# Miniprotein binders against a7ua95r516to809, part 36

Target 1, 294 residues: a7ua95r516to809
Amino acid sequence: ASLSLLSISDLVPDLQFIFFWMSNAIEILYFIQQKSPAYMQTIELMDDKAGSKESLLSATISANEEAMTILEEVIMYTFQQCVYYITKTLYVVLPGLLDCNPFGTEPSSEQCRRAAGVCVCAVCVMPEAVRRVVSVFQTTSDLLQQYQVHSEIQSQMFAYLFFFTNVSLFNQLIDKGPARGWFQRSRVLQIQASVKILLDWAKGAGHNHLAQKFFAKFCSTVTILASPPQQLSQMSWKALCAEHPSLKPVQLHRILTQYQLMAELGPLPIWQPSSEDEAYIYRTVDLLESFENH
Key: E = the ipSAE of ESMFold2; O = the ipSAE of OpenDDE; V2 = 0.75 times the mean of E and O plus 0.25 times the DockQ between their complexes.

## First folded at step 4 (miniprotein)

Design eh3i
Fold by ESMFold2-Fast, scan of step 4:
Structure eh3i (fold): chain B 294 residues (1-294), chain A 100 residues (1-100)
Amino acid sequence: as target 1 above (294 residues)
Amino acid sequence: GTVVVIIQTEDEELARRMQEIARERGLELRVYRPESPEEAERIMREEMLRPDVEYIIVVSDNPEILLIAKFVAKVTGKKIYTIQTRDPEEFERQFREALE
């Protein structure tokens, strides 16, 4: 028996059937919308005795409304099922992204980077953990294309998948990061490189604007943590809030506190929250992000 | 209608207390104590498809179970109330409120 994690390939047959039915329901919906005006025109032109034309028009409108409602429910349900299975797979593979090293051998890559500074000449390769996440996105894209799902629905699917990925990664980093060592600078740089691979994939797939929108919180977090101490220590609380509007004050406060610990910095007066934000931070217990939509 | 309660906690005393509170209510209640996130998911999915189930209350400090609850709620279109507090008094207050 293999110790391998759940694979997207295990779900492909089930996903194919769900996408097949979703695509068919969308096509039938479109066909009814296109055919309905022509059919109603035909009814308008027929010879009317004892009000049969009015009755037939009313019946056609009612039948179309019922069919539309059923098809919309089928489309919504199949969409939700696809999202459920895909995000369940993502949930299993995403933590690996926070532990992988895209720069090759971890100890030597870290030592060389610190010693050499900005120029290491390390080759950035796609780690297996990142490949698994990309595989989920690529398989989803392939299935949407195979079944010719409309572009708007494709955009909605990836908007949700990026939203889910962002929330999952952010929550895992904030909640478990201190214990896992993920806030150490070397680990943050590895995380940043791995995230760059995901963002580059999204750009190549035509989803750059969705990725920028829905990954904003996690990208802000990684950007702050990857900042050199000399640079970050010169930015005020107000400037950081302005540059990273996706972060709640309590989240930014937690990130800066972890940064101070990892960089072995003392308290920094310029990172003191405003009186309003300080009150909010002490009042707010909800540090982690919700999977509920806006 | 029926309310389903899923309790996944390491605190045996708290779990027993919540089961007693549920039993004392004059409502039709089903209480489950899954041993794993996989079992919790199966129970949530099966119960949410039942027409007599109005909503589910999930009592857990496990982020995975809470995540599963959110997805099951979204897929089925039914309500799931989640309780994730480490304070026994606040836990009981939220549980009592969800039963209303």
Scores: ipSAE 0.000, ipTM 0.147, lowest interface PAE 17.4, mean pLDDT 73

Design eh3j
Fold by ESMFold2-Fast, scan of step 4:
Structure eh3j (fold): chain B 294 residues (1-294), chain A 102 residues (1-102)
Amino acid sequence: as target 1 above (294 residues)
Amino acid sequence: GTVVVIIQTEDEELARRMQEIARERGLELRVYRPESPEEAEEIMREEAKRPDVEYIIVVSDNPEILLIAQWVAKITKLGKKIYTIQTRDPEEFERQFREALE
């Protein structure tokens, strides 16, 4: 419950224990599913020993059904426990991603004056804030691999973690962004670079398809905000909706309104919602994303 | 059984509807008004462990409180239900509240 218990390193012993039980339950369930038919067939082929065959078959079916139900509940519970602890850790570290600068150290006043002449050359290094997020994903991947959890369960875990990360980042940006200055162009470019580090990690880990699917909303948002005014001001509402189908009308309208303010653009009729969409831009319940959805 | 309601805003009409529906269902009603998301989490965790509590209904448009409800739901044992309601329109609230208690 202390702040230190929210770090991924502090949770590793508990997560190891939970992954151990989950992996064992999955293996036992798989064994029952694969071996039970052969055992049942053996019983079927036995001579009827004064009615004991029917009793043995009935008892075996009941025992298998009970065991499988218990194992499925254990798997679900341990999976949910892992998700709970990992997402709590993510929630604490994710806001830092929106405030960090992945383009290297900020130049001193002297370096800024000198850079006006010649320089090429800040190496993009993983910021501490991004490293904390990557560490959560990497530790999860390492634990799944250490305990040989089946790839289907691994995919489900990362599907949810990416979904959670996308929703968390999107909600933080939309809700807190104006007050924190996150809609300023320089900040948006930094956010885009930080997100690319996460996406590159996911690709390297074999989860590129999941990352592309579940980061779509936040990626669309950052892509729009990073667009040059010359290009974005020439795109109609219909064109923007078609290019960014992951965004709801109310979300797109809010993003364009923030862009207009930050870029100091006058009113743009071309960004007027269609009559079909106009009613939906006022649905407050649709502005922020739910953590319960797919 | 008991239905626990966690609601940040004091609203007499919603309170009246909650009491009426709980009475119709034969449920004891317990209402909390947390001042912070941390207090909301503590209340949800404490109530989720009580054997008489069948429902926890979180009425909030605060995304942090809604997230906490999801976290608590994942560690809640079978037989207890946690639901979230974001509307404060009395008629839509009543519809969702009745649906949650099903």
Scores: ipSAE 0.006, ipTM 0.404, lowest interface PAE 9.5, mean pLDDT 79

Design eh3k (at its last look DockQ between E and O 0.34; V2 from the best seeds 0.00; counts 0 for: pae E 4.5 > 1.5)
Fold by ESMFold2-Fast, scan of step 4:
Structure eh3k (fold): chain B 294 residues (1-294), chain A 100 residues (1-100)
Amino acid sequence: as target 1 above (294 residues)
Amino acid sequence: GTVVVIIQTEDEELARRMQEIARERGLELRVYRPESPEEAKEIMREEAYRPDVEYIIVVSDNPEILLIARLVAKMTGKKIYTIQTRDPEEFERQFREALE
């Protein structure tokens, strides 16, 4: 099979094994947390004529902490392995989301260009590229539920997957967008519709809050690029920074520069950064986002 | 940086002692007294993702909350200290030590 045909299903047997061990480690960790206080209290209440109670308490505390530390390392290792395999699969399928048409036909794409908005008369379908991304999320959700992995781990998993997706899409759009024509209004509207399908999936899966939080940067970018010229031109740099706090000044400047070019708003810069933001923009080369979540 | 304190306990006296100790310290503190374990979990998750939060102190005898604290700390890298004692004297010692 070619790399473009790789799917999450190819990883399912390995992921099943890893989730099985993760779930078991979490269950044992919970058992220690649940039972330890009662046992420690029992030791405290014992009549200790030889001073052995203090030794037993210290030994029990040390043993419990050692066991919990080992279980936490197992949980972290298995979590990182799942993240590694799932994000490798996502990385392959995500660029397709920026280059697909959810409006279904070539005439619908042409209508979007003329309308300068969402194609109201076109039926949005789930494009194959979007379906591949949704399949990764859905399979992950199904496996976490199948192995009854603790809800906190499920939340952390989707927090990271949404974070990874946001960074990947943002970096692809900023880095390759001009060459691929992705900043053209008709393409931006298609991207917006495709992202909405992902966000709707997240809402249906019970992860709406996480999706809103971790997709903020890419959503802000698409929102700005999809804004009507008369609306966006009425906003000051300060107002745009306040409306889009997830964007760094250098990123907002890049997005607005591309918007000005694509909307044919003239050769002179319309949005001027504050003196402090301008100094930051000239100083930093950190346009793209890092995948390190610290 | 801000220090977050989450007090999830049925013991009103212990909760009051924590708030008094927090006031005594001139630290930038956010103190929460969630009404339920579910609310405590939500607060812990939100605060762990905030870069302005230096560390979190969780007071609870609920094993589910303690499990979540350990998992959140390990996965986010945020320092989370847990206090699980009903003895007021031992509690004050551990809480004052965590604030250092």
Scores: ipSAE 0.256, ipTM 0.662, lowest interface PAE 3.7, mean pLDDT 78
Fold by OpenDDE base, look of step 5:
Structure eh3k (fold): chain B 294 residues (1-294), chain A 100 residues (1-100)
Amino acid sequence: as target 1 above (294 residues)
Amino acid sequence: GTVVVIIQTEDEELARRMQEIARERGLELRVYRPESPEEAKEIMREEAYRPDVEYIIVVSDNPEILLIARLVAKMTGKKIYTIQTRDPEEFERQFREALE
């Protein structure tokens, strides 16, 4: 109950605090790393007064190492906290993406309505369910930029968030899809359109490569399900495996089986798994994705 | 499972030794030889999210790469180890230790 009320906007004050310290810790860490060699050289060039030089050098090295260790811990902690809060918000809004009809009329965003009435900007024409998801990512992006978080750390953040999103959406679709009717072609097309909007956002935000990579499994699933029967029935198991390498054999087999049921197709010999994959198509433990990669 | 090694080396004998060590533990070895730190980070990011990867060994003295490795390990649960030595014998020792 309490999770349903959680919005990314509600978390912004806390996230700001965390991002502030994360960014500062990163900056200080890199400063120490960059300046330490020059500083050590300066000490080395000093006149040696009864071993004081070596003692100073040793003390300085030790102090720098300790400082860097502490800073790394701060970075790791703050990074994890950010991910924790953001993924909680995603958990709340992601299910709505699968039920979204992007071809319907949606009201403009409240922000644009206040300013200009009916707005036709990219955000305002976005379906509400998609907008909620995009808002989480956009807020994250804005905060990362606002606090000038190192670009590599930003990439790691989005990598994980996209990973999380893909796992969540994929698992929901595979597990609940048949019961919810999400495997119906009309519904799949809606999902496909919604995901496209999200991917377009990611592209515009400079995360195209990451998005393509981490959403590959969900996108492959949606692509297969969106394919017309006359087209998909002409594709062999091997061809489908080659075209959708992100799918495990058990996953592809499940998708095709559900597709067959949905489309009221008889058994298709062309979809018969290869002898190599035959042993793996029934490994149900591998059907759903894990949030942990071990 | 697969052990991934990200290392900037052209030493083929070292590669052979790594292969032997991996095989002794029933692991497949995948070696990457990045040409830049940026490429190394990208490889690490890609491999860390693969389910077939059991270990990632990053051979680098770059502090940024080391930090990122720790972050990715924590977030993904993947076993990521860092080796900073360039000595082949010490490397082999640490490599064996990482896979124990």
Scores: ipSAE 0.626, ipTM 0.856, lowest interface PAE 0.8, mean pLDDT 90
Fold by ESMFold2, look of step 5:
Structure eh3k (fold): chain B 294 residues (1-294), chain A 100 residues (1-100)
Amino acid sequence: as target 1 above (294 residues)
Amino acid sequence: GTVVVIIQTEDEELARRMQEIARERGLELRVYRPESPEEAKEIMREEAYRPDVEYIIVVSDNPEILLIARLVAKMTGKKIYTIQTRDPEEFERQFREALE
C-alpha cells in the first residue's frame, strides 16, 4: 500500500484486499481449532498393531501447530497493516476537530435560532472536520462488516483507533493549545460539541463501551476546561483526581494551570497537590502520552 | 510481575499448586473464574494491557476462547498460553512449562 495516501477513500481498495485475507485466515484458524480434538479422537480409535498411531498423532499435532502459527502471523500482519494505514489517515484529519465550529457561522446560527421553537443549528450540517473523522471510522466499520471480520477483532481494531484518537487529540491540545487559543472556554465548548458527535457515532456503531474507555483522558480534560469557574474552584485536588482517574498528576496540574490563566484566577489553596502527588507534577516526561499501548 | 489465570474450576488444590509455582518464580497470582465465555474474553482483553501482567494462562476447551487468546497474544506481545487438559497432573506440567 502507498504511504502517501491522504484520504480513507483512496485506501479502500487496499483495505478490501487486506480484510479479505485477514477474514479468511481467521475462519480457517477457527475451523482448525474446532476440528483438532475430533481428529485426535479418530486417531485414538485406530487399531494400533504397529505403533503407527503415535507417529500419526505426533505428525498431526505438528502440522496443526504449524498451520495455526502461520495463520496467526497472517492475522497479526494484516491487522497491523490496517491499523497503520487507517491511523495515517486519522493523523491527518484529527487536528481539524480542535479548530472547527460545530455551532455554525453567526448568520446561520442567528437564522437557525429564529426559524422555529427547535434549535435548527442542532439539525444543520455536520462540520467538515468532524465529517472527515467520522468518514474514517464509518468506512472502517463498513469494511469490517462487509468482510465479516470476527467481532473480537473488530473490537480490537476500534479499541486501537479510539486509543490513537484520544492520544492524538490530547497531545495536540496540551502541546499546541496555548499558541492556538484552544484553552479559551468558548473554544473548549466547541471542541466538546465536536467530540460528542464522535461519541454518538461510536454509540450508534455498537462501540460505546470502547469509546467511553479509550476517550476518557481527552474527555476528562475537556470536562474540566468546560466547567464554570465557581464550580471548579470549589473542588479540591483530591476530588479532581477521584473524578478524573485517567489524568496523571502532571497532566491535571497543567490543565488547572491553563484553566487559571483563561479564567483569570490566582493560585487556589485547594488545588495544591496531595503529598503523594507533589513529586509527580513536574515530571515533564509524563505530560504527553505515548502511542504505545503498554 | 503477575500471572493471571482464567479458569472455570473450584479446585482449591489446583489454586494452591498454582500459587506455589508462581511464588517459585517470583510472580504474583491473580485467578479469575468467569461464568461465561464473554466474561472470559473481557477479562483477557483488560488484563493484556496491564503493565504488571507478565503471563496470562487461559484454561478452556472453548475454541473461540482459544482463538482470541492466541490473537490477543500476537497483538499485545504478552505471553498468553492456553491449557486444555482436565487432568490435574498434566495441568501442572503445562502450567510450569508456560511460565518457563
Scores: ipSAE 0.089, ipTM 0.569, lowest interface PAE 4.5, mean pLDDT 80
ESMFold2 (binder alone), look of step 5: mean pLDDT 77; pTM 0.744

Design el1
Fold by ESMFold2-Fast, scan of step 5:
Structure el1 (fold): chain B 294 residues (1-294), chain A 107 residues (1-107)
Amino acid sequence: as target 1 above (294 residues)
Amino acid sequence: GTVVVIIQTEDEELARRMQEIARERGLELRVYRPESPLEALIEMLRLMAEAIRRGDVEAIIVVSDNPLILEFAQLLAEAVRKLGKKIYTIQTRDPEEFERQFREALE
C-alpha cells in the first residue's frame, strides 16, 4: 500500500557518500586557495636557483588551476546529485501535504486504554504527510551539518529545495485542486496550517529569508484562497496584482475563479474583471510553472 | 583485507618495507605514487571515498614529508573520523622507525 512512498532514510547511505565527497572537495578547494599563495611566496623568497625557482612557481600555478577546476567540477556534480536524490524524494511525499488534516489529531481510544485505562488530553500531532516532508529537510540539514558543509552551499541547497517544493505544490494545487476539492475553504485552511509547519521549520533552521523568497507563489495562492470573501470583493484587479506580484495574471485569475466557485457566493460574484483587465489577464498564457532555471 | 598507501617520497627502501610487512600479515597492499603534491591531495579524496564504499579496507596510510600533504591528511582524518575511519600519517625517513609506525597503523 505504501510501497510507492519512499523514505528519505532509504537514501541516507547514498547521500552520506555524496555529501562526504562534496564536503571534502569544498575543504580541499578552500585549503588550496588559502595555502597555495603562502607556498608560492615561500618559493619566491628562496635564494637558490633563479631559473628553477621560476619554473617551479609556473608549474605550481598551472597545477593549482587544474586542481581547482577538477574540484569545482566535483563540487558541482555532487551538489547536483544531492539535489536530484532529495527532490525525487520530495516529489513522492509533497502531494500528501495537500491532502492531510493537521487539525483535531488525537490518540486512539485503544491506545489510551492499554497505556493507562484513562484517556487524557488530545494532542496536536504533526500529520504523517507533513512529517515526511519535514524529515527530508531535516535529514538534509543534518547531513550538511555532519559534514560541515560551508554555509553558502547550504543556502544554495535549500534555495533549490524550497524552489522545487513551491513549484510542485503550486502546480499540484492549480492542476488537481478543483478535482480534489482542495479549493474548498476548509481544505485550504488545512493546507495553510500544514505549510505553516514547513515555514516554522525553515525559520528554526535559519532559512527564514530563503523560505519567504522561494515560497512566495504558493503562499500567495493559499492566502487568497483563505481570505474572507468581503476582503477580496473590496479589492480591484490592480490592487490584487500589486498584493500578489509572484503570481502571473492568468494564475491569479484562475485562483479567484476557483475561489468564487468553492465559496458558493450568492447572486453576485466576489470579483469581476473589466474588459481591459481581461485582455491583460490573457496576455499571459502559461498557467503552470516550469522547473527550468532562468 | 586491503591496506591503501599514498606515498609521496623518493625513498624506495620504505616502499619495499611496506610490501614485506603487508605480505607477512596476508594483506593486499595498494600503493599510489602521485607525480605532484597537488595530485596527492586529489588522490587522497578519491581513495577515502573508495575506502568508505569498500568494507575490506583495513587501514589508510599517508607517507610524506611534505607539510601541505600532512596538513591535508589531518583535515581528511577529522572528516573520516565522523564515519568511523582513521588515516595514519608517517613522516620519518628512518627505516626502523618507519617499520614501527607502519606496523602500529596496521593494528
Scores: ipSAE 0.006, ipTM 0.236, lowest interface PAE 11.6, mean pLDDT 71
ESMFold2 (binder alone), alone request of step 4: mean pLDDT 69; pTM 0.640

Design el2
Fold by ESMFold2-Fast, scan of step 5:
Structure el2 (fold): chain B 294 residues (1-294), chain A 107 residues (1-107)
Amino acid sequence: as target 1 above (294 residues)
Amino acid sequence: GTVVVIIQTEDEELARRMQEIARERGLELRVYRPESPLEALIEMLRLMAEAKRRPDVEAIIVVSDNPLILEFAELLAEALEKTGKKIYTIQTRDPEEFERQFREALE
């Protein structure tokens, strides 16, 4: 029996109600869409001697289009509410993923004690922090399956959840990482291993292509931080940007600058952009500023 | 203005009483009686679409003791809050409470 995660347990009753009505709204939309052509065919086959058929046809099309639009708004609302509650829970549990050790025998002393003295943590038992994140994704998958939500909607929901997870992890790593020691190579390798557990779960759940697409930015960042500084210093700025297309040039510049400052591996080569590299960075900054010109 | 009412009841007297209350307030009442829960849901969608086209429609009132219909009406009210149209739900089992809520919805 798994331990209840209080945040997820509190969330589940509300999610069940919202998933229930999202599923029903989608089915009603499908029903209307399927029946509309048959009804329109019936109208078209009518013998219109007074021009009433064109009027009826026009009115029916308008009414059906508006009804489907209202239903799409309901579906959008319920979808957004599901995403809101799920990401609210993810936001609480995600920082733990950056601050856990999947290689250690000590996810916590309490967890080993709870196992009645049987320590199996060292034999590929995932850390509690990673388990909490996986549990959120698994609960989402279970609810989508329980309420028979169409596969396209399932894919769209996981696209948003993976996007949110990627952005959240990236921002936390960049903003808090240097101060919390997350830029140290040993910690980066632990983060990389934890993320692999999430990616492996996604692959097993049938979402490999979405995970590869939406985790690309965070995975690129972790790959750079795990790379020896000597290898990075041998690449031009344009080449670095080309190898990491998921990272904006200004994001890549920040990562490299922080990496140089935090790495204490003796005298590190100081990477500095060439005049050509500076021009490339300048073009990116100028482009961003262009949105303020009317 | 106009008030639209969806009722799941066989009580002709209740419908007549509601029309009288609406007329006393200078409101036109349009009443719909769906035969099934699915029909009720579809009619709620159709009437909301119609209400968006008609600025004279002030409110939509859903009267039912079926919890699924009331739940959907409340969800619809939340999802469409930005449209400015009011959606109210009323139970039919308590006549005293019903008239109180109906009068409150009209004002």
Scores: ipSAE 0.041, ipTM 0.529, lowest interface PAE 6.4, mean pLDDT 71
ESMFold2 (binder alone), alone request of step 4: mean pLDDT 71; pTM 0.670

Design el3
Fold by ESMFold2-Fast, scan of step 5:
Structure el3 (fold): chain B 294 residues (1-294), chain A 104 residues (1-104)
Amino acid sequence: as target 1 above (294 residues)
Amino acid sequence: GTVVVIIQTEDEELARRMQEIARERGLELRVYRPESPIEALERMAEEIRRRPDVEAIIVVSDNPFIAELAQAVAKLLEETGKKIYTIQTRDPEEFERQFREALE
C-alpha cells in the first residue's frame, strides 16, 4: 500500500510525552492553588520595615495569576493534542465497526451466550474491527492511569472520545449506510452487537454514565432500525419523537424512511411530522452531526 | 554537559561568578533572566525538548512562589533523570557553595 494506516501503537511514544507534560502541568497548577494562600498570608504578616511589602505582595499576586493562566493553557493545549491524535486514529478504524460480524461463525469459540435464541459470540470473540476501536480506548485509559491524570480530566477525555465516536458512527451510517447496505436488518443487528461490546467496555472501565449520555443518538438510531415492524407500526410520530429525544426530526424521519424501505413495510399512515416541525425534515444541513459542541 | 540557570535577580556579578565556576568544570552554562515565573517554566520545558544533553537546571530566586514552582517542576523531571536545584540565598559565599554542590 502506498499509504499505511497509523495504528494507536505507533502513536504511543508521542502520546506518552504529551500525557507526561499534561499530568505534570496539572500537578504544578494544583500545587500552586494549594500553597499560594499560605505564601500570601506570610507576606501580609511580615514587617514592612523596608516599605516593600505592598510591592512584593502585588508582584506575587501577578506572578501567581500569570503562572496559573499559562499552566491552564498548557493543560488545554496538551489535552487538545491528545484528543487530536486519538480521534484521528479513531476516525480511521470506526467505519470497520459498521462492516464487521461480531456474531461469528467460528466453532472454536469457547464461550458463547444465547440471546433471543441466537448464539452471540461478540463477548467471547471480539472482531478485529471492534478490537481496533477498543484498543484505542484501552490505550488511552492505560496512559491516563500510568501518568495518574486527575479523574476530572479523565472524564473529560472519555466524554469527548465517546462524543466523537457517536458523531462519527452516526454520520457514517446516515450518509453512507444506504449505499453500503448498513440499513439491512442483518447488518443492523451486527452493528448493534458491535456497539454493545463498546458499551460493555465503557461500563467495565467506569465510564457507564458518559457512554449512556454521549452514545444516545447512535444507540437510538440502531434501536429503531433493529425494532420489529409490528412495534414501530404501532407508534405515532409524536410517540417516536418522545421516545428518541436525542434525534432531530429530520434525522428521525430519514431513519424511519430507511427502515420502511428495508423492512418492506407498506404505506405508513402516521410517520409524519407536525406542521410546526415539517420544515426541519427537509433541511439537509441539520441531518449530519457536527463535531463541535452546539 | 550543559547546565541551565534561571536567574530572578539583577546581580550581574552573580551571573559573572557562575560563568567562571562553570568554565572551571568544563560545563556549558545557559543563563536566562525570565520576566515572569511562567517564562522560567517555558524555558525549562524547551531546554528539555530541544537539548537532551542538559544535565541540570538551577533556579536562583529569593521569591518563595518561584521556589515552590521550581520544586513542583523538579517532580515533573524525575522520570527524565534530570535534576533541578533551587538556590534562595542572597549571601555570595553561601550561593557559591550551593552552586558548586548542584554541579556535582
Scores: ipSAE 0.000, ipTM 0.195, lowest interface PAE 13.9, mean pLDDT 71
ESMFold2 (binder alone), alone request of step 4: mean pLDDT 72; pTM 0.678

